# Ledger of designs, part 68: miniprotein binders against q56419

Target 1, 326 residues: q56419
Amino acid sequence: MEGRTLEEVQEEVFKRHGVLVPKKELEDLAKALEEAGLLLTEKVEARLKEEEEKLKRERPMRLAGLSYPEGEREARAFLEAFRASYPGEGEEARVLLMPHLEPSRVPEVYGAALAALEKTPPPERIYLVGVAHRPLKEKAAALPVPFQTPFGPALPDLPALQALDALLPFELFNTPLAFREEHSLELPLFFLKGRFPEARVLPLLVARRSPELGEALKVVLRDFPGLLVLAVDLSHVGPRFGDTPLTRTLAEEARRRDLGFLERLAEGEPEAALAFLGANPTRIDGVEVVASLLPLLRERKGKVLAHRLDLEAPTLSAVGAGTLVL

## First folded at step 20 (miniprotein)

Design ip6
Fold by ESMFold2, fold request of step 21:
Structure ip6 (fold): chain B 326 residues (1-326), chain A 108 residues (1-108)
Amino acid sequence: as target 1 above (326 residues)
Amino acid sequence: GDLIERLEELAEEVIRYLKEHGEEELAREIEEQIKDIIEALKSGDTESAIEIFTELAETIARLLHRLGAPEELMQKISWLIYDIARRLGMSPKQIYDLSKRFSRAISR
């Protein structure tokens, strides 16, 4: 409980388990744990420092055996099964929007991304831009280290990352611990590394809109060409996200927001896509990434290949995912 | 002090690899260019130090790449060059251009 309020703990339990534990019960549990000596602040901070130092050298797999197979042969078969889940053809992508939702929930959406990659010449590097699920010290961050995958390490493009860092008004390499469990990079990377084993990666996270990131990336992409990947999910609706239980009306609104957003992006109109969302009532989590990357999305036309609003039956909630090529 | 220490670390790593691969003449050339950078810094001629360093960094990248240097060494050298560039007080544009030149040297 390092600096967390009981409300923050309550929110985390609700996000993970879909149940709202009364504050009183959390207070009683915290007291019991404190009395038993289970909360060891000094020991936890030493462990976090150790983890931070490890993350300055490499980022290990965290979801192998959970979201995808650990072994390379099984991982290859898994990858091909996902491609088979999308029977359509892809198109060449210079920019790819793909999800970071658990792959088994939206297999055809990941399959559509693979179909696009089949039509895409192997890039020298991939700009992988995810959504920070932990706080960053700045609006955006990178972790310039190898990310382990079942297909071998995804190596960082250090010159491109250093060029990007030089152009930003803040330190790009600022929050290593935020990457420790960041699935918005790890899940898309599994698919990207499987298809482009020689590409280097710029693993980037956005926490809040950063126009300076978009302007810097536009400059960097001119001199360091590559594939830009927006690894974002779409609508988040239902009790897990603060709504009433999922209704037909709420699901219809979420689908409308998702598709309207993607379609406007496909027309090369990212400002219109953001304006269409208004106050973002269905909590599309791609907004901060798109808002940061406007210079890279303007006037770039393309196609929506897939979309799914996937039901989380235990929580009566849903999450949207899509695949867009530009 | 720390800048010179970083320059010496860069030299040590590069020279060790070159000597292990029979490139004694190239190792001597790298040593002399590092010496020239350090002398320029000691004389207060930071502009000359930056110019020599920029050319040296590209040369190191090209040499190590052509000799098949392992990825671990290439990453370490890339970071040392970036750290040195910042300690030299190079502008954002100078560092950006250096990074671009390094990338081109290792992509051939």
Scores: ipSAE 0.836, ipTM 0.940, lowest interface PAE 0.7, mean pLDDT 91
Fold by ESMFold2, last read:
Structure ip6 (fold): chain B 326 residues (1-326), chain A 108 residues (1-108)
Amino acid sequence: as target 1 above (326 residues)
Amino acid sequence: GDLIERLEELAEEVIRYLKEHGEEELAREIEEQIKDIIEALKSGDTESAIEIFTELAETIARLLHRLGAPEELMQKISWLIYDIARRLGMSPKQIYDLSKRFSRAISR
């Protein structure tokens, strides 16, 4: 039990209590405990399969009342407040990079995204590409179901998703459970659905860079035009992320890495942006997404609208977020 | 699952909806084409089955959309068509083009 042999257990019981428990009784107890663990595992597996089946029909809100308001009226007011936190004007986006960090931590960064959406003609569909925070069976995945929002369901663009799946050398729809709690899609989607209520969505996750995804998306976007959204965060520094405590020097480096990365993307040079990061010492979150989407980012010039390195004093850590239009 | 079973599921859903909306002649045409696909498959003529299916799938999408089929039915039909296309052994290019045709049919 707990790393002991049955003989060790028997000896300890005898020394402690003066009772010699037959080895067979200890063997029977160990077997019973294993069987009880197997029954618990079966119950957990049944619940996970049940959740997976539910996710094959729809993806419910997980962050309503936590990261954004419950109720449509309050949700619209929330959008307006975030837009107001960014006093500037946006620009039309063919590609939008925006964060997935908790909105209250970087309100003007989300506000800049809303400003860009104001200048963007309503798309027929949105290619929403987030970062997988749970394992995927493949390099990338999609969940081709309605995602619930306070503004109503964000409906999937099934033909576009199926066209994409057909071009990929792996199954795109085989990791539904990874979407259950994935905030990198839910948080940006709230803002996108609020501004483009009629757009359909391709909800995509990247776990590991996939050149195949980028090449396939280049083909799909030609025939299924829409807005491409990279829902990614930037630097992650400090002890919360396995690093040294945040100092002025570390914060300056993180800011430099974030802005240098964004600026090179804005020049239409995504390979240079990745090369600039080298070993990615500040753990920029968006690297695998950008590396997957190179064919869609090359030669596309644009502008960095906002950036914040958000400090978390209790953990001596920080996370970067930005808004980029291309 | 069984490719023929999938074709029969598609037929059932589409024909029922067409009949409910007074499209009896179109329902008969759909049923006949589904039977032609199944017969081609049973004879080993996969190429003919693919040709008939491709034309039929686009027609189904257009008809159901024009008749105002609810989103839930359109999603089910979209998935049945995609699944059948894969089971027929259509190439990635053929499936991609079918998805384009479906998308155009339901946008009008």
Scores: ipSAE 0.844, ipTM 0.941, lowest interface PAE 0.6, mean pLDDT 92
Fold by OpenDDE base, last read:
Structure ip6 (fold): chain B 326 residues (1-326), chain A 108 residues (1-108)
Amino acid sequence: as target 1 above (326 residues)
Amino acid sequence: GDLIERLEELAEEVIRYLKEHGEEELAREIEEQIKDIIEALKSGDTESAIEIFTELAETIARLLHRLGAPEELMQKISWLIYDIARRLGMSPKQIYDLSKRFSRAISR
């Protein structure tokens, strides 16, 4: 990987193994290797320092040309096609739960999110809460810089971010390198920026449940109103995640867990949703995010718009994705 | 010393922009207020410094917004204000309230 672009690595893996590994997974692996010190040469350290300094100014696109088109015209056509993949109508969202999985795997789920956004008045700001797939110094973090998209930069809401930081018992602006390749923000942000070009963004990551985050956000949302977006995936089952290959029984259990979780959230019972999962045997990705945002999810009734358990055939694994409006 | 330097940086950025846009009187007023904050700090009157700074920060936000300041400058100023607020030893509530006032001042 040293000196190669992730695209080059993806192409090599595809050529060698016939598997199109999402650039995201390659990024996660590359980062995990970097964090594990396996690639920590002086050159890598210097590059990481340079990238950290760049992240003080902006977060560049990492998945453009791979997960979504880089060009604006093509990106708009992409949005339209994804919206078309969901035949239903959306509902107005105050809270939107949507996936961060590779869009091509679950087009109708992203289509459902777009349908909901069509019925949602343009927010002044979007609280985009993703999952940290890398360690954070704190339970949660924010990157208060413009995020590049094919539709132009998604600009941060600095006053709202600063207000949130002031209410938290820890520094919110931590671990900027965790955002560099974090797809849980980049992929949803493509759709959100495409639909709401003028909305400012609060890009947040949760690594571990933080009740403090939910309580602080409850206060902030009162004074800084906006759309809350939970960018989370659902069940992760199969060999990639430590299970046996996907079977009908395993798939049925994953679907049961996913839908049972989403349905309880739709009833405004987030504690019941968490309790329903117990030890989370199917590894629902969004558990720590939901656990952090309980004060914002309580007593909000909504609707599950879409769900899919998507098979990754090369690994006989599956990932659940859903769209929920509250 | 570091706090004063950050205040001077804030003053320089704002005054430069105001002068470039023909707002010489406002630039002088901002300069005077920054001097007052620095004097309050030198005298050990941190409470007065925080009060003057809080009002100045809101004024700066409104002025720059009204003049259509570029996003890059607005971000720089926002961070300078936030950093100064922290260095002044403002409470979480004071910082929160300042951020709220700033947000309202720049709302479209």
Scores: ipSAE 0.883, ipTM 0.956, lowest interface PAE 0.4, mean pLDDT 92
Fold by OpenDDE base, fold request of step 21:
Structure ip6 (fold): chain B 326 residues (1-326), chain A 108 residues (1-108)
Amino acid sequence: as target 1 above (326 residues)
Amino acid sequence: GDLIERLEELAEEVIRYLKEHGEEELAREIEEQIKDIIEALKSGDTESAIEIFTELAETIARLLHRLGAPEELMQKISWLIYDIARRLGMSPKQIYDLSKRFSRAISR
């Protein structure tokens, strides 16, 4: 009852239906609804607890059969088709920035990432840094369990994760439920596991800029070498994100922001890339990730391989995606 | 109490696996080292406990890796070692160094 008195509800029912419901019956109904709500809350809490306990062992696929094939054979054909969608050649990556958007929306951008991975020697481990689309207890988090993929489980690098945790001023292993449905890790991991089946993974999420994370990772990467992957999207514009419907002007601004950001990263100037965005009016998704990883991005020169601003026609909104190698 | 229980759990898991693979001598050596750690803790010599534990953890990692221990066991052992290290009050540097040694032991 949205702040209405039982008398007001009684009067409304009388006005609408010509029936005077006794106040006691309304009280009993309100109590029953409250009890039902409490029971629902308890059930939800119990389910969340069960899901959290499961996440201590593994992170199951959530997007298999939706965003990518569940079967290994079909998944391999999917990888080949995405690679074929990018006509260019890749470059060796020490750092790869790639999207986490629905793959079917930006196939050539994922294709460019695959092209870069073809030129990259198989890493021992992959530092996969995604964006937390749900709140974290800390600025960043890790889930130190196997992530299921059509190519088998992506196994965690526990020693490297533990080393990272040791250098952080906060508990790295926080908010496991934030990983349950986080597509920013699942989608790029499909491509990474398909290309590097033997690589261990450090699945990381960033909710807020953490300079501490970048400094700690710089030390860890020295002793635990591997491929750094930033799984980030770019501009988010249109009604879904609080703007007017996509126009030529809005699209041009989104592209300008995306490309200006990526180009400055490609020049090894991540601080300049962040400064270029200012208040981030087109809502580039990866800003908190890049801001956290500044020590790892400085002085690294690279190349922008692909960019797309993809229109979601039903909402007249658009999301930017890019692939950058460093 | 919790620290000793975790040390005992680590010992049980490792010793069981070693015995199942015919490594009875190594199992006895590990058992002895765990006892030494517990004795050091009981005497208040935490520094000695950390030193013995650090070397033991590396040894366990190397042995299990060499014997081809299953991934699930390796993960369990890794977490037990990490939990024990934290409960011992090891410094960030000591935990970092332990993790580095563990990683090297299982990468060969």
Scores: ipSAE 0.886, ipTM 0.957, lowest interface PAE 0.4, mean pLDDT 93

Design ip8
Fold by ESMFold2, last read:
Structure ip8 (fold): chain B 326 residues (1-326), chain A 108 residues (1-108)
Amino acid sequence: as target 1 above (326 residues)
Amino acid sequence: GDLIERLEELAEEVIRYLKEHGEEELAREIEEQIKDIIEALKSGDTESAIEIFTELAETIARLLHRLGAPEELMMRVSWLVYDIARRLGMSPKQIYDLSKRFSRAISR
């Protein structure tokens, strides 16, 4: 009954089913549904409040046993297998772009990230910047608590997070519930913590582009050096995303957009990379993150190590993922 | 009001740990510096309170790190220091510089 009057519902039911339901009966049903929805809303709100309080202490694993193994020995074997799926060598990264797509869908893309980490001196801290899949109260957010992993807790770098918060025109520590099931942090973190077990983490989400975040991070990174990680996916095409079923032409366009974007980033030209996407017709996921971090990406040259446009056969759709070092 | 309560909370957390580890003299020094901050606040000398607090926060970070304080205590102290700095009305630059000093004091 969303957006409809009771009379409109009654008429549609009659047209489709040949039964005239009295308005009184529809009114009684609507009231019962509203009352049931209010009770569910109150119960949901109470549970969300409880979850919010728990998230102020730690962020537990949500994807262990689903996307990666729960046990440490199995998790280490998982890392080794993923590295082995990428036959090339990495390069040292000051900035790493890596996916947050389900690991089993793009194993060699994560393997390329592991190859880059092999060439990267262990950082004191990791700036992990993901994409908010739930709304944030501000353009960006952080959750300054330990994130659990099979390799032990990834501890927050509180002084660096507090320095960052001090420079922003909004409260950085907002919207804890947005982190509860945020895979764009959890999936890359598994790989990062497995390779850099002593590094502290700045777990950051971007909902909407924030030039202020990029300028503040440029200052913070000078005094709190570390590895910057953009945990983003690329093109999203096909019926699941509002297109026709995947065709050779649509796949070619998605690959062209993905690689053109990555290559312009690798040339140290992030503004050109964004301009290349235009209206972003293939829905590259990383745009808001890159647009926020322009000051950190300009004039930084590097290399695209891997790319896959992964077919989702059941939906005839595809998602792109890549690995870029700068 | 609330600022003084936060300062006393910081003092209690740190002094308790120091006393548990036999550092009675350091505990007395921390207590005296907290008193100096509170006295500066009561006299309306916020600038002096900020200067004493900044030195105290760095000293606390260094002491707890050297004594091998557990991560949970280090995190609580880090949050108290940040909360106090904001309540003191420290500027973004002052808070940023404080965070740098704290980070350096606990670095390996």
Scores: ipSAE 0.853, ipTM 0.946, lowest interface PAE 0.6, mean pLDDT 92
Fold by ESMFold2, last read:
Structure ip8 (fold): chain B 326 residues (1-326), chain A 108 residues (1-108)
Amino acid sequence: as target 1 above (326 residues)
Amino acid sequence: GDLIERLEELAEEVIRYLKEHGEEELAREIEEQIKDIIEALKSGDTESAIEIFTELAETIARLLHRLGAPEELMMRVSWLVYDIARRLGMSPKQIYDLSKRFSRAISR
């Protein structure tokens, strides 16, 4: 009925179907549909507000029993199985890049991250920087509450988060609903909390590159030392992401882009890594995080420990994941 | 206003915990410092209020940590301190330095 009068609708119904529907009945139907739409919208909005208030106190597990085990004993066995998927040795990480892709799809990539954590002294705190998959009110956000895990709650480092907020030109503690289902924090956190049960966490999301975030974090990390984790995936190619079906050529290009990006990061050249991607034709997930954190990545040399471009056969698509220590 | 109410909330939370742990003298000292902050604010001496508050916040963090305060209380106190600092009009640098002092006090 958008742009049409009820008389026009009535005339069209009569013309097409031979039935004259009284104008009042059409008016009643339009009103009922409008009221039903308003009621549904109000119900959804009320539920979202309730969820938002809950998230101001804690962030519950959403992926237990789906991506990792619910029980602590099984969760520890899960970690050991993933470590065993990577037969190599890690290296000490001051900065760790690790994936947030479903763990069972890239077990050796998560195993490489665990190997690096084995070589890393237990930090007082972990700066966990994920990718926002829902819009944020600002370029970046934090949720300063306990995140539940099978290993107990990952407690926030409130003083460090508050110090960071004080240095930013925007409210850091924004958009709590964006954290509700954010796997880019939950999946890496499972592995990190399992290896560093006493570390506190700064759970951060980047939606759009923020030079201000990187400069502020450089200051905060100086006074609040810890492990910096970039929880990012790499190339996303194929029909699920708007491409033609995955071909060998597209897969080879995605792998080349992933490895070229990681290798330039490993040389301490994050600007060159971003430039290498150009328009980012394979949609590497980590670009906004890396672009935000340039001051923390410059001149830090390291090593690529693992990479996989993992096939999604049902969608004819693929996602890249990697592990980098700096 | 909200600032005085937040200061009173901080006092109530901290003093209650100190008294429950037999720290009556420390509770009295905290109460007096809160009153000094409020008096400075009522006289328009914001700079004195900030100075007293900064020292008090660090002292509170150290005392609650030493007494093994539960995480829920430590988080509430951390938020009250942060909110009070902003309402006092402390600069970004002052708030950053306060957060660093608070963090160091609860790390020992």
Scores: ipSAE 0.858, ipTM 0.948, lowest interface PAE 0.6, mean pLDDT 92
Fold by ESMFold2, fold request of step 21:
Structure ip8 (fold): chain B 326 residues (1-326), chain A 108 residues (1-108)
Amino acid sequence: as target 1 above (326 residues)
Amino acid sequence: GDLIERLEELAEEVIRYLKEHGEEELAREIEEQIKDIIEALKSGDTESAIEIFTELAETIARLLHRLGAPEELMMRVSWLVYDIARRLGMSPKQIYDLSKRFSRAISR
């Protein structure tokens, strides 16, 4: 971006890719590139190798002090406040769909998840399936190391992960750097570890739908029973995501798509839920995860406990989040 | 080859812990079973090596769990067992069943 104005970059991106990126987002990107050291490529490469070596042993907290408190006492109080944001009661979950959106944006949606966990017997293990926000070398990946939390380390269920890896036609333990900043695992894990401190975790990411993953997980869950968690967000609408600025009509459509998707999942009809979305015009985030996990979602009926389409005023955009129990 | 090296590494980790906890007899039993696996491999009897290894891996998991082995050691052993199973050419179903046995051995 040397010598180019933000407007010139904006025009080039639109010409090349058909996406209009707001000037503020371009400014934020430039700052992020500087902060990440991308302007000094050799230094960035050395730093990434160092981070990769650390990730072979553990995954440290990245969002403590930002999205949730670092100290255990404060973290416990944080959980209680979120539970209080949802005045209802949950139901026992065999499968839980919950968001990975910033918790302060959708407190009652996370509160509904806590209400469901309150009714759920402590599982031996949690299958935590998030959305890869960075490319994976394969359709899916796992990072089989302890994930640090304010409640102590969430230990990996290595035998279950190894059983899963053995059944897949690709190496499950790939792309460790994709986990470095992956909030779709870290944010839900905070709530899950806080409620189930003894449960082991299978931290999984989906980049592209994998029917093989779903079939293998169906087998693994039979012999390694546990709680299946889909840590996904719903609609993404507005300029940040390639739309015009948020209007009431666009917001109504996003909400309709979110709820229609969730309700069809709640009826045990995941194929119908996917078909309802068609070309996915509101960019529901959970599509690739649901498409991977069809064998685990079929015929499993449940209830939508909460939903919010949350406004991002600075970007004139919105993101949907929901809590579904099956 | 590398498979024998991994088997010896597994033996070293487990035997050291057993000896540190006064289990000299069990340490000798583990050492002998590792020798049996290596001899089966040297004679080309991979099927026997897999059978002995599968029983040994489950036994190791039970012993280390009963003795309260640190999570760090349990993770290293779990990885060595998995790596050895793959190098032995165990089928996906054999590895799956081994992982299930290991998991049950470290559970109540």
Scores: ipSAE 0.854, ipTM 0.946, lowest interface PAE 0.6, mean pLDDT 91
Fold by OpenDDE base, last read:
Structure ip8 (fold): chain B 326 residues (1-326), chain A 108 residues (1-108)
Amino acid sequence: as target 1 above (326 residues)
Amino acid sequence: GDLIERLEELAEEVIRYLKEHGEEELAREIEEQIKDIIEALKSGDTESAIEIFTELAETIARLLHRLGAPEELMMRVSWLVYDIARRLGMSPKQIYDLSKRFSRAISR
C-alpha cells in the first residue's frame, strides 16, 4: 500500500478482480499488517539486543562452512592448500598487511601471508586492525572477547586492550554489533589463529583515520610487544563500486594504484603512500587504517610478497588484494 | 555503592577460587585487603584506596596465574580490576600502569 489510500486500493482490487472489498476489511487488514510489522520490529530489536548481550561473552563464527571449513581437521587442510598456492618463501614480519577478501578469490595472496607467518616467531599477541564496513560510534573500536575459530577461541589480550583504551581520548570498547558480521577480522583471524594458536588478539576496527590510535598503539606496542596485522583490501573498481565495467585501462589504473601504494609502504614511506593515492579514485580500502597507523609504519622497510586484482565476473567488478611484510 | 559492590564481587570471585584450591590463608589476606580498601574509601582516603588496590590487583593476577586459573575467571577478574580502577577515578597513566603490571603478572 505504499503511498496509496485505502480507497485507491479498493478501486484497484475492484478493477483487477471485480471484487469490492469493504473499506472496513481493508482497514482491518492494514491494521493487522501494521501490527505484524510492529511485532516483527520488536522481535528484531529483541534479537539484536540478545546478540549484543552474547557479544559481551564471545564473537561466534559467521563464515564457518562458507568461507572456510568449520571442522579443525578440514581447516588445517585448508591452510595447507592456501600456503601451497603461493610458491615463494616468506619473510619475517613485524608488520603484516594482508587481505580480508573472500579467501577463495585470492588464494595466493593469503598463501603469501602464510609464508610470511612461517618465518615469523610466534608473537605473544596480535594487533589485528581491520576495516569497519559498518558505522562505529567512534573512529575506532575493539571487541574485547574471545573470537571463535575452527582452531578454538582466539582469546583477547585484555590488559593490552585496557592499556590502549586508557591512552585513547575516546572509549575504545564501543559498537559491539559492528563486530558481529565484520569479515575484515574474521577471515584474517582464521589464518592467524591457525598459525599462532597461543597468541592473544587485539581485534580492532577503524572506521575513520585516527592519528590518536597510531600514537597510542606506538606506546602500547613498546610495553606490550606483538605482531601488527593490517587486514585491508586494496582497489575496488567496477559497477559494484560506482564505476563502469572493468576495462583494461581501469584494471591497469587499479594495479598501478595498488602497487604504488604497497611499494611506498615497503620503502617505509606511509605518508608518501597516502599522498600517491590523492583522492583515492580506485577506492583502496586500507587508506583509513594506514592513515591511523603512520607512527608504526614510518621508516619500516619491507617487501611486497603478492598482489592480485581479482575479477568478480557476475558484476564485472574487481578488488585488489596484497600481502606486504615490514 | 557501586564501587564497593564491585570490590566485593572481585573479592568473592577470588576468595572462592582460592578456598576451592586450599589457599585459605591467601583468601583471608585478600579479604583483609579488600576491607582495608573499603575502609579507606569510607574515610575519604581515595589515594590510599588506589594504592592498596593497585598492589592487590597485581597480587591477585600473580596468584591466579600461578594456580592455573581458568581463562574465564582470569577474564572476569581482569574486567573487574579495570572497572574498579575506573570507578576509583584512577588517571589514564595509573590505569595504563596497572594494566602493564597485570599483564606482566600473568605473562607465561
Scores: ipSAE 0.891, ipTM 0.958, lowest interface PAE 0.4, mean pLDDT 92

